# Miniprotein binders against a7ua95r516to809, part 165

Target 1, 294 residues: a7ua95r516to809
Amino acid sequence: ASLSLLSISDLVPDLQFIFFWMSNAIEILYFIQQKSPAYMQTIELMDDKAGSKESLLSATISANEEAMTILEEVIMYTFQQCVYYITKTLYVVLPGLLDCNPFGTEPSSEQCRRAAGVCVCAVCVMPEAVRRVVSVFQTTSDLLQQYQVHSEIQSQMFAYLFFFTNVSLFNQLIDKGPARGWFQRSRVLQIQASVKILLDWAKGAGHNHLAQKFFAKFCSTVTILASPPQQLSQMSWKALCAEHPSLKPVQLHRILTQYQLMAELGPLPIWQPSSEDEAYIYRTVDLLESFENH
Short names: E, the ipSAE of ESMFold2; O, the ipSAE of OpenDDE; V2, 0.75 times the mean of E and O plus 0.25 times the DockQ between their complexes.

## First folded at step 12 (miniprotein)

Design dj11 (at its last fold request DockQ between E and O 0.75; V2 from the best seeds 0.74)
Fold by OpenDDE base, look of step 12:
Structure dj11 (fold): chain B 294 residues (1-294), chain A 95 residues (1-95)
Amino acid sequence: as target 1 above (294 residues)
Amino acid sequence: SLRKRAEELERKAEELKEKVEELRREAEEEGAPEEVEALLEYAESMAQAAKALARLAEIALERGDPRLARLLLRAAKILLDLAEFLIKEAERLLE
């Protein structure tokens, strides 16, 4: 119950502190990393008065290494906290993306209605369900920029968030898709359009490569499902595997089986798995993606 | 308490910075070698970083994250110990 009401906006105050700690810890870490070599060189060049040089150098090295290790732990801890809160919000809003009809006249967000002018910004024209997802990513981006978090950490953050999003959407589509009618061509096209909006946002935000990489599995699934029967029925198992390398054999087999049922196609010998893949199509444990292997 | 420890570390950091300034003046008056200034600069930088970490720890305590505070304070302590060691070496070189 409480999770359903959780918006990213509600988490901003807490997230701000986490990003603050993370950013400052990174800054101090880099400061130590940059300054330590220079200071060590200075110590190395000092006159060795009564063996003090060696002890000083040893103490300096040890202290720097230990401090950096702790700071790395702080960074990882704060990173994990950010991910934890942000993914909770994503968990709530992502299901709406699959049910979204981006072609429908959904009323513009209440916020855009209050602005006397028709805001034609890309966000304002987004379906509400898509806008909610984008808002999570945008808020994350804004916070990362606000606190000037190192670019590498930003990339890692978005990599994980896109990974999480892909796994969540893929698993929901595979598991609930048939029952929810998400495998129907019309619904698939809606999903495809919604995902495209998200990918366009990611591209605009400078995360195009990460988005393409981490959404590959979900996008492949949607692409297959969006394919006309006349086209897809001409593609062999091997051709589909080659075209969609992000999909495991069991996943592709499931998708094609459900597609066949939805399209009322008889058995298609051309979709028969290769002898090499025959054993793998029955590995149901590999059907859904895991959140743990990132 | 963690709060008391944070305050103590902040105080210690400031004391070390003051000591650096004192020794810098002495070094200038005595015409001390460049090595002394380098040690003092390093000590000052470590004390400053430690002070920042202690402040971050205080904020973490205020926000109810003692785990984070402990990590930050531990790092601060290490840097202060290093600063103190550097200061002692600088003092030795001025004698």
Scores: ipSAE 0.805, ipTM 0.936, lowest interface PAE 0.5, mean pLDDT 91
Fold by ESMFold2, fold request of step 13:
Order: C-alpha cells, then structure tokens, then sequence
Structure dj11 (fold): chain B 294 residues (1-294), chain A 95 residues (1-95)
C-alpha cells in the first residue's frame, strides 16, 4: 500500500513489522557468525580418510558468505524502509517548528513549582509543533528498544534522522525565511528555543554526539542570527568561517545578508569575504543542501 | 507461488531437523567421531535458521512485500542445501 500519513502513531503498526524483520535478520546473521568457527575448526582438524574435507570446507564457506550477504541486503532494505516512512512523517511536522512560539504558553503556577521543585522554562514551553517532532524521535527510539535492534544500527538510524532534520530546517529557513519573516530577531530566538528542546531530547536519549555532529549547520545558522550586533560586528569573515566550518561561503554570505537587513546595518568591511571565497559566495547551486547522505 | 515455496522450505527444514536427531542418536549409540557431531550440529543450526527465514517470508507475503520475501527465501534455500549436504556426509561417515 502507498502511504500519505500525517502522524507517526498511524505508522507504528507497519513500522513494528519492519523492525521485527530487521531485528530477526540481524539475529540470524549473528547466529551464523557464532556457529561457524567451532564447526570449521573441527572440520579442518578431521582425519580426511574419505577425501571430503575440501568439499565440506568449500561448501560451508560459500553458503555462509552468500547467505550472510543476502541477510545484509535484508537489513539494508528494512533500514531504508524504516527511514523512508519515518522521514515522510518528519517532512510533514518539521516546518511547524519554524513557525511555533515556544514562549507563548505558560502553565507555570505554584503547583508546578512546588510539585517538581522549580518549573524550568524549557520544560513549560513545549508547543505542539515541537512535541510532534519529539514524538517522532521518541517513537523511533521506543521501537528500536522494543525490538532490541543492535546499537550500531540504532546510531545509524538517528544519524540519518538528525541529518534529515538539519537539512529540512536549514533549507526551509534559507528558502522561505524572507517571505515568512523568520529572520526577525524575536522569531530567531523562538526557533533557537525550539531547537534547544530537540537537542535536549537527543542528549537525554544518549545521542548527544550525533546531534552535535548532524545539527551543526542549522545550529550555526541560528547562533549567528541570534548574536547581538555589537558582538557579531566585531567578527571578521575569516573568524566566522573558522567558528562555523559547517557553513559554505554562499550560505554564510546569505545568512549575514539577512542579518544586515533585519538589524538595519549597512555593509561591514570586516564581513567582506576573503579573496579565496569571493568566487564562491554567489554559487547558488551550493546554497541549499541535498538530502543525500554525506 | 512464493507462498507455496515458503511452505515447502519450512517443511523441508523440519524434515532435515528430524533427520539430524535420528542420526545424532545413531552416532551417540555407536560412539562416532567428533566430526560427525560437528556436521550434525551445524546442519541442525542451518536448518533452524532456514525455518526462521521461511516463516519471516510468509509474514512478508501476508503484509504484501514480495521483494523482502524473495530475499528471505533465497537465504533459506542456501542454508537448507548446505544442511542437506552436511547430513549426507554425516551419513557416509556413519556407514
């Protein structure tokens, strides 16, 4: 069946079967790998009076390698299916993160402060749009744990989901930000707070290193945009490139241009690109990121 | 077609596991060499893995994923052919 889904919870039954197949394929692959050494050693040491040792070793090696290759293909196929369905859901919910206001709801009260000690603003301000994104990540994590998927596969899954999230948010901000008013300072601070909630989820889930690596481009963008003018105007082009190596010259140039417009600053001499970068700041083919894995 | 093949491979896997149990009892009764038990143990392991793969393929067909089912059945067939070969060699060594 074709999918047009708006919620991760609608996908859970189908994802459960895909994770079931993936987990079982991994277990069978491991089973073959664990059984082979002792058997092979016994056959290699056998007294070969009947002359069958070579045919036994050859047949076993050939069958094991071919079967394990097919199981690796099954694991890759099921992994790609999981990623496809999960990112389809992320694609639908991620844009709302750029429009939401994490500061607009305040359920803080004496009950909240007394019951949990101190009510932290980040805990009290999870808007629906952020909750939907966190729900996709949390549901994915729960399924991976439920089916005891190998930790290396879990890390690869979240590496790709964080990469996808970073590309989607960055591309939408750059492409639609001017028309949507997303470069306004109040909007940037709201976006920064929303991203902080995602980063906190990743840290609590044990994926801090992956989040730091794969959110770098979007986080650098938001960090620059949120910087006070007095601080940012003191940083040269070279210094900004060094602090934000994830940004291509065309991307940094676009971000600084939007910053100048919103802060009502004229061109700054220290933001002039280096001679090495001057040819690259107009390469619009490099402005948006690809969803292909790096 | 694929469903009939999955059922056939599952039945074959069970037949080979039963044959292994038969030969293991014979080998223990006769005090057969270590390599006979190694052949039988590995053949049983491969038949068990193939049975699991065939069952996974049946579920994949029920859920409408024949591509996944074909991969699983290919792996199951390979493991069963190996298991059958090892069983025949174990029989020769017991003669």
Amino acid sequence: as target 1 above (294 residues)
Amino acid sequence: SLRKRAEELERKAEELKEKVEELRREAEEEGAPEEVEALLEYAESMAQAAKALARLAEIALERGDPRLARLLLRAAKILLDLAEFLIKEAERLLE
Scores: ipSAE 0.766, ipTM 0.942, lowest interface PAE 0.5, mean pLDDT 86
ESMFold2, look of step 12: ipSAE 0.758; ipTM 0.936
ESMFold2 (binder alone), look of step 12: mean pLDDT 90; pTM 0.893
ESMFold2, fold request of step 13: ipSAE 0.766, 0.764; ipTM 0.942, 0.942
ESMFold2 (binder alone), fold request of step 13: mean pLDDT 90, 90, 90; pTM 0.894, 0.888, 0.891
OpenDDE base, fold request of step 13: ipSAE 0.722, 0.709, 0.716; ipTM 0.907, 0.903, 0.905

Design dj12 (at its last fold request DockQ between E and O 0.80; V2 from the best seeds 0.78)
Fold by ESMFold2, look of step 12:
Structure dj12 (fold): chain B 294 residues (1-294), chain A 95 residues (1-95)
Amino acid sequence: as target 1 above (294 residues)
Amino acid sequence: SLRKRAEELERKAEELKEKVEELRREAEEEGAPEEVEALLEYAEAMAQAAKSLARLAEVALERGDPRLARLLLRAAKILLDLAEFLIKEAERLLE
């Protein structure tokens, strides 16, 4: 497989078939759930001269329940297939967000360069690495709307995509950040700006509540790292835990340790963990997040 | 094979839809009870859903996904059997 095969654009034909299957299964499930009761009520009110009403009702109830179970499995199967293809693409493009510079002028496309001295598209204001991630989200949104996928399923899909994005970015930052220099203040500010572009996309697409919920861990991490030293050094461990409940003690401890190194701060007494948290700050098994569904 | 089964279910679904149309005309001419039309309407919806599922299964087979095709055909079979049962009941009521 090449990077061009992992581009969301290369996967659209396959995704179109999967969304087609999923949307049709949803429509049939909806019919059974919402319309079949009216037909069953008519059957219940029939004059039962031949004694067949109970058999007919039993058959319809059994068939409806069994069919709904299978259709739910079809919907889950196709949903998982969509997520699989989309997250394979996200996995490839997400690390670039940690290395890009959203404050610099970067060439993005020939169309943007050929415009007069004024950029006429959002792509020219957006780094290539951020554009690639936004393109995955936007293409997914467009396909969901094209195939008229039920809004609840659309929300579930973006909930998972944002969850996946958060886990991927958080784990990369924590695991590779020291070696890559990602804890340097100028880099943290660049990362913060790049994440803001993603959050702005989510808000404009109607998914702000999902983004706020599922990006919380990564956003808390970046918020702490971006805080001015005079402000952060005045906050106790207890206050930081209260302000950032998405962070586990081992994660908060690691973030503060990296902050101390980059801000050239010595150990601070107010950052000593509570007695309850003290046993947890060395549990490295809990440092990185799992890609498993939550 | 799964492809032959999908084609069979689609053919049967179309047959049942044609049967519904015939019985609907008979019911209209005879002034049959409202319940007969409800049974026929339900049967038509079930047969159409089964036909759609069978066609989706054919596409899944062409795209190399027999697991999805098997699920779709299982659902199609259940709905088609229900449609046939509803049609037989409507026929009995028209006698």
Scores: ipSAE 0.775, ipTM 0.940, lowest interface PAE 0.5, mean pLDDT 86
Fold by OpenDDE base, look of step 12:
Structure dj12 (fold): chain B 294 residues (1-294), chain A 95 residues (1-95)
Amino acid sequence: as target 1 above (294 residues)
Amino acid sequence: SLRKRAEELERKAEELKEKVEELRREAEEEGAPEEVEALLEYAEAMAQAAKSLARLAEVALERGDPRLARLLLRAAKILLDLAEFLIKEAERLLE
């Protein structure tokens, strides 16, 4: 119940503190990493008066290593906290993306309605369900920039968030898709359009490569399902495996089976798994993606 | 308490910075070797970093995250100990 009301905006105050700690810890870590070698060199060049040089160097090395280790723990801890809060918000809003009709006249967001002018910005023309997802990512981006978080950490953050999003959407589509009618061509085309909007945002935000990489499985699934029967029925199992390497054999088999049912196609020998894949199509444990593999 | 520890570390960091400034003046008056200044600069940097970490820990305590505060205070203490060690070496070189 409480999770359904959670918006990213509600989390911003808490997230700000987390990003504050993370950014400052990174800054101090990098400062130590950059300055420590220079200081150690200075110590190494000192005259060894009464054997103090070795002890000083040892103490310096030990202190720096220990401090850096703790700071890395701080960074990882704060990173995990950010991910935890952001993914909770994503968990709430992502299902709406699959039900979204981006071609419908959904009323513009209340915020855009209050502006006297029809804002034709890319965000304003987004379907509400897509906008909610984009808002989570945009808020994350804005906070990362606001606190000047190191680019590598930003990339890792978005990599994980895209991974999480892909797993969530893929699992929902595979598990609930047949029952929800998401495998119907018209619905698939809606999903494809919604995902395209998200990918376009990611591209505009400078995360195109990460988005393409981490959304590959979901995009492949949607691409197959969006394919006309006349086209897809001409593609062999091997050709589909080659075209969609992100899909496991069991996943591809499930998708094709459900597609066949939806399209009322008879058995297609051309989709028969290879002898090599035959054993793998029954590995139902591999059907859904795991959140633990990242 | 963690709060008291944070305040103590922040105070200690400031004391060490003041000590660095004192020793820097002495070093200038005595015409001390460049090595002394380098040690003092390093000590000051470590003390400042420790002070920053202590402040971050105070914020963590205010936000109800004692785990984070403990990590930050531990790092601050390590850096302060290093600063003290550097200062002592600088003092020894001025004698």
Scores: ipSAE 0.816, ipTM 0.940, lowest interface PAE 0.5, mean pLDDT 91
ESMFold2 (binder alone), look of step 12: mean pLDDT 90; pTM 0.892
ESMFold2, fold request of step 13: ipSAE 0.728, 0.768, 0.760; ipTM 0.936, 0.943, 0.936
ESMFold2 (binder alone), fold request of step 13: mean pLDDT 90, 90, 90; pTM 0.894, 0.894, 0.894
OpenDDE base, fold request of step 13: ipSAE 0.789, 0.740, 0.742; ipTM 0.931, 0.914, 0.915

Design dj13 (at its last look DockQ between E and O 0.83; V2 from the best seeds 0.66)
Fold by ESMFold2, look of step 12:
Structure dj13 (fold): chain B 294 residues (1-294), chain A 95 residues (1-95)
Amino acid sequence: as target 1 above (294 residues)
Amino acid sequence: SLRKRAEELERKAEELKEKVEELRREAEEEGAPEAVEALLEYAEEMAQAAKALARLAEIALERGDPRLARYLLRAAKILLDLAEFLIKEAERLLE
């Protein structure tokens, strides 16, 4: 149902099996790769008729290539299945970040407070909307470590999850922000604080570089919107493009338009697009980002 | 019948591993060439990998994912066919 909450904990049993297959497929793939070179070197140097030696080497190369190709397909299939389940959960919980108030949120659970008058776990300190998102990321991290998934695959997983998070938050802010009042300055500052908590989690989890790379568009948007009017009104279109290269001209133009409305600023000559960019500021097809990573 | 295939591949993998152990003892006693040892060692390693793949396929069948199981059994069969080929060549060289 559309009203039911998807919890990452409800998906853990399915995810455990998928991570199990993925991790084991990776290990078998590398086992084959690790064992093949020494064997082939020995056969290459054997004293045998050329026909038999060539047949042995050819059979090994062919079998290894075919088996490894199949294992790579298994790894890709299981990776896609993990991403499917995890992003469905993220899609449900991410909108709450745009509505939450991290400055005046209620205390963590009373049980955590009673244990020492202050909760000692990081999750109990966070606003609920942020905790829901962090819980998805943390559960994913815990599962990847539990099944000892190769570090490169772990990085690819979080690269995609951060990409998905960026697209979801950016699109909702741009598309629904005017109706929801999300461009009000006090709201933008609350959003900025909530995103800061997510970035802090990513840094502590060892994913700072991925978060910086893949959240760039949403973070640039919030940074511009959070800027004081006296500061932002003195920055030219060219300067803003240079400082925020992740934003397309149509996106930057929309952000500045919303800023003008909220700050009660008239059109500023300094924000006029360059002649090259002027052709692109009304391309609404380019306004929202795609969830597909081409 | 994918479950029967998985069971047959596991049984074959164990059979080939046992045959490798027998041939390895013969090769060591007779002082066989380095190439024979390499063939037997690699055949055992491939049979071991194929057994692991067949076991993963059984688990996939228990979870109701026959497509994943078919991929895993295909890889297992490829490696077992290689292992069997290598064992036969090792036998030829010991004669």
Scores: ipSAE 0.717, ipTM 0.923, lowest interface PAE 0.7, mean pLDDT 85
Fold by OpenDDE base, look of step 12:
Structure dj13 (fold): chain B 294 residues (1-294), chain A 95 residues (1-95)
Amino acid sequence: as target 1 above (294 residues)
Amino acid sequence: SLRKRAEELERKAEELKEKVEELRREAEEEGAPEAVEALLEYAEEMAQAAKALARLAEIALERGDPRLARYLLRAAKILLDLAEFLIKEAERLLE
């Protein structure tokens, strides 16, 4: 109950502190990393008075290494905390993306409602369900930028968030899709359009490569389901495997089976798994994606 | 308490910075070698970083994260110990 009311905006105050700690820890880490070599060179050039040079060098190396190790732990800890809170908000809003009708007249964002003019910005024209998801990512991006978090850490964070999003959406679609009617062509097209809006945002935010990589499985699923029966029925198992390498055989088989049922197609020999894949299509443990493998 | 440790580390960091400034003046008056200035500069930087970490730890405590505070304080202590060592070496070179 309480989680359903949690918005990213509610977490911003806490996230700000976490990002603050993370950013400062990174800054100090880089400072040590940059200064240590230069200082070591300076020590090496010093006159060795009574063996003090070696002792000084050893002490400096040891202290720097230990400090850097601790700072790395701080960075990792704060990173994990950020991911934890952000993914909790994503967990709440992502299901709405699958039920979203982006072709419907949904009311403009609250921000646009307050504007005297109709804002036609990409965010304002988004369906509410899509906007909620985008808002989580945008807020994350804004915080990362505000605290000047190193670009590599930003990339890692978005990689994980996209991974999480893909796993969540994929698993929901595979597990609940048939029962919810998400495998119907009209619904699939809605999902496809919604995901496209998200991907377009990611592209605009500079995360195009990451989005393409980590959404590949969900996008492949949606692409297959969005394909006309006349087209898809002409594609062999091998061709589909080759075109959608992100899908495991069991996943592809499940998708095609559900597609067949939805489209009221008879058995299609052309979709029969290869002898090599035949054993794998029954590995139901591999059907849903795991959150742990990242 | 962790808070007391943070305050102590902040105080120590400031004391070390003051000591650096004192020794810098002495070094200038005596025409000390460039190595002394380098040691003092590095000590000052370490003390400043330690002070920052101690402040971050205080914020962590205020936010109810003693685990984070402990890490930050540990790092701060390491950097202060290094600063002290550098200062002692600088003092030795001035004698």
Scores: ipSAE 0.474, ipTM 0.810, lowest interface PAE 1.0, mean pLDDT 90
ESMFold2 (binder alone), look of step 12: mean pLDDT 89; pTM 0.885

Design dj14 (at its last look DockQ between E and O 0.92; V2 from the best seeds 0.67)
Fold by ESMFold2, look of step 12:
Parts: C-alpha cells; sequence; structure tokens
Structure dj14 (fold): chain B 294 residues (1-294), chain A 95 residues (1-95)
C-alpha cells in the first residue's frame, strides 16, 4: 500500500480537467439561455412561406429544453466531482489545526527568515498545519479563476468547503477533545489563533460572509472554551443560548460540561438548562453534525 | 464506440459550420430576407457548441470518464440536429 498522503498538488491535473469541463458546460448553458429568446422571437416574426414555422418553433423549444437539462446535469456532476476530491484532501489536513501551535518562536524556513528582517509583526510564521489547509483553499480559488468559472458557482463551492471544514473540526473537537486534552485553556487559545489565521485568509479572498456563516458552530464552541472561568460562570444557560444560537442544547451542554471538568470547577453543575431545553440535552443523536447537506 | 461517435459528431459539426458559411455568403449576395441570416447565425452557434461538446467528450474518454462523455455527446447531438434543421429551413427560404 502507498505511504504517501494525498495532497491538493497531486490532484491539480485531475481538477484542471474537471474545471475545464464545468466551465465550458456553464458557458454553453448560459449562451442557450441568453440567446434562445431572441432567436425564438425572430422565428415567430418570420414570414411563413412554406407553412413550416410551427414545426421550426416546436423543434427549437424541445432541443433547447433537452440540451439545457443535460448541461445542468453535467455541471452538477462535475461540481460534485470537484468537491469530492477537494474535501478528500481537506479531511486529511484539517485535524492538524487542532494540534498545532501558531505561537511558534523560531522561524524555520529561509523565506520566513528573510521576512523577519523586513516585516515587524507579533506572529511571523504560519504553522504548517494551517498552511496546508490554506493551500487547499488557495489552490481551489486559483483553479476557479484560471478556468473562469462563474462567480455563483465559485461561491457555492466555497460555501460547501467551509461547511465541510466546520463539520470536520467541530466533530473532532467534540469526539476527540477529552482524550487529546484539547479543552485545556492553553490548547483552546492555540486553536483560536489558528482559526483566526484561516478566517483572515477567507476575508482577504472575498469569502468573509460565507466563512462567518458556515464556521459559526465551531467558532462558538472555541469562544466558549476560551472564556475566563469568572466570566463564563456568571452567564446563565439562557444567556449562553442567546449568545450562541448555532449550538444545539445537547452540544452546548456537552461543551459546558467539558469546560467545567477541564477548568476543575467541581462536580456540581454550574449551568442549569431551561425546563424547555432539559428534554433535549441528552439527545446523543444530535451531538455530532452530519456531512450530508440536505 | 463512444470514441468513434465523438469523432463523428465533431466532424459533422465542422461540416455544418462550413455549410453555414457558404449559405451566409449566398444569402448576402442575393439580398435574402433578414430571417435567413438569423437562422444561419443560430445554426452556426449551435454547431459550434456541439463541436465544443464533442471535443470535451473526447477528453473525458481519454481521462476514463465514459459517463461524462455520454452526457456531453447527448447534448452535442441535440444541438447538432437543431443546427441541421435550421440550415435546411434556411436553404428552403433561399430556393
Amino acid sequence: as target 1 above (294 residues)
Amino acid sequence: SLRKRAEELERKAEELKEKVEELRREAEEEGAPEEVEALLEYAESMAQAAKSLARLAEIALERGDPRLARYLLRAAKILLDLAEFLIKEAERLLE
């Protein structure tokens, strides 16, 4: 079996073909949509010398409708293939965000060493784990631009990639956090800093609205875990629900329980769910998020 | 085979484009009605789109995706048949 991990750079040749097919199908689809009404109107105004105008209109309508339907299927198929391959690489690189330390003290690359001589900033080096995730997003953005993919399709693709990223990070934090020590305050602050770097990339790339929308659950989780104990202990369950509407009651309850345990605030529950929410805080089926977007 | 089908559709698309060019010259020389030029312009656009789709299908076959190739060739055939119909109507109007 191969010991090599699949990287985004290994997939670029295949992705180039898929984006090429997608872009061309989109262009032809929009050409038919934009031009068909004008040509149909011209045919309708035609002098019907041989009595063939109705047959011509009928054939044109049928052909346009069938072709557009097939082209939409091609676009969907190629979009799904792109997302499938890109998320395969994301799945491999995302866990590293939860283990990395973005507060590195020593530059290790020649490029970072040269930048330190010119750049004056508190954090000079992007951790390799963050760089790997950014590289997937940046490569995707570069390919979409290279093949001139329609902006609506670009937005839809990043919406799904950010959705996938949020689900992956949230599920791993909830599932593996206790065993990996990720709920310790020093680790949470490191995770928060790493996510900040990723959000800054999304903002600079023009995807800030999508990132804010689709990272909400994971960001809420990290915000709660990063809170000082004195601040968090003063907040009621109702206030926390209002501050973090993206979290389901079972999710919020689990996060607060883990926070209390790791901060060593004693065994007596500090946050009391509302009577309405009490029915839902133990629904284990709702704890983890689904990768399916239904 | 799908490869022979894709090559056939691309060749036919080019033949129809050449026929459109010939008929546009004839229509302009004879001072034909405006609707003849509209039919020929539409036919040329459909034949070009069909040619592009057939080329995309050939690439899909080279990359081992016959499912994608079949969809592309279905669309190419539909547009090519429309182009041919438009050309025949333009020819009848020039008679």
Scores: ipSAE 0.745, ipTM 0.932, lowest interface PAE 0.6, mean pLDDT 85
Fold by OpenDDE base, look of step 12:
Structure dj14 (fold): chain B 294 residues (1-294), chain A 95 residues (1-95)
Amino acid sequence: as target 1 above (294 residues)
Amino acid sequence: SLRKRAEELERKAEELKEKVEELRREAEEEGAPEEVEALLEYAESMAQAAKSLARLAEIALERGDPRLARYLLRAAKILLDLAEFLIKEAERLLE
C-alpha cells in the first residue's frame, strides 16, 4: 500500500497489540522491581538451614536481574515499534501542515462524526491538514491511556514524536521552503498559525513543556520568518543568536539569507556573523537536522 | 517450536501454582513458620508472571513476531525456574 494512503487509523489494530505487550511488560517489570527487595529481605532473615539460604538468595537475585533485563528489552523493542509506525504516519501527514491555509474557509465541519450539528470542538475547527497531524498524536495519547502505559514511557514517546515532528518540519522548511514559497510572509503566517494550533493541542494534552522544548527550532525559524523586515533588519546577528539559541549558526545564516532574498533587502552588515561564528556558517552538514541524535 | 514452548511454559506455570496451593495447605496443617508462606507467595507470584509472559508470547507468535515471543518466553522460563527453586526451599522447610 502506498505510504501516502496510510492513516493512523489503519495502524491502530497493530499498535494496540504493541501497546498491549509494552504495557504488560512494564507492569511485570515494576512488579518484580517492587516485590523483589521484600522477598530478598525475607530470604535474608530466614534461618540458614543446611547452607541453602545463600544459594537461594543468589539464585533469586540472578533470576530477578536477568528477568528484568529481558523485560527492559521487550519494553524497548515495543517502544521502537510504536515509534516506527507512528512516525511513518507522521511522515505522510506533516508536509500538509506546511501547505495548510488555516485562514481559509475549508469546510472542516462536515467531517465531525460526533455532532448532530456543527461541532465547534477544538479539533473540528482545525484545518484538515492540522487535524490529521493532531489525530496522530491524539490516537497515540488515547492508546497510551487505554493501556495504562507508565507516565514516564508516555513522556518519552511524546518527546520522540515531537522531536521527529520538529526535525521533519524544520528540514522541509529549510530545504523546500524557498522553492515552495513558504518563506513568503503570508505563507509563514499560515504556518505559524497551524503550528500554534498543534502547540495548543499539546498544551491541552499536558505536554506543554515537551512541545516547547522539542519544537523550539522550528518555532524559532517560523518566528524569524514571520518578523516584519523593519523589525528584523534592526536585530544584530548576536541578538538573533541570543534570542534563538536552538538554531545553529549555519541555520540562522541560511534563514537570514533566504529572508533577505525574499524581502529584497540589500546586504545588511548588522546580520554579519561574528568572527566566532564565521567558520560555522559554512558547515552545511549541520544545516539540516538529523533524526539519529535522539 | 516457539508455540509449543509457550504452551509448555504456561502449563508448567499452572502446575507450580497448584504445587504452591498444596504446600500452603500442608504448611497450615503443620503450623509452619511464616517463612514458608513467604516463599510460597513469592513462588506463586513468579509463576503467575511467567504464565502471563507465556500468553503474551503466544499472542506475539500469532501476530508474526517470533523475536518478541522469544524474549517473553525467556523471561517466563527464568521466572518459572525461580518459582521452582522457591518451592523446593519451602518443601525443605516443611520437612
Scores: ipSAE 0.418, ipTM 0.783, lowest interface PAE 1.0, mean pLDDT 89
ESMFold2 (binder alone), look of step 12: mean pLDDT 90; pTM 0.893

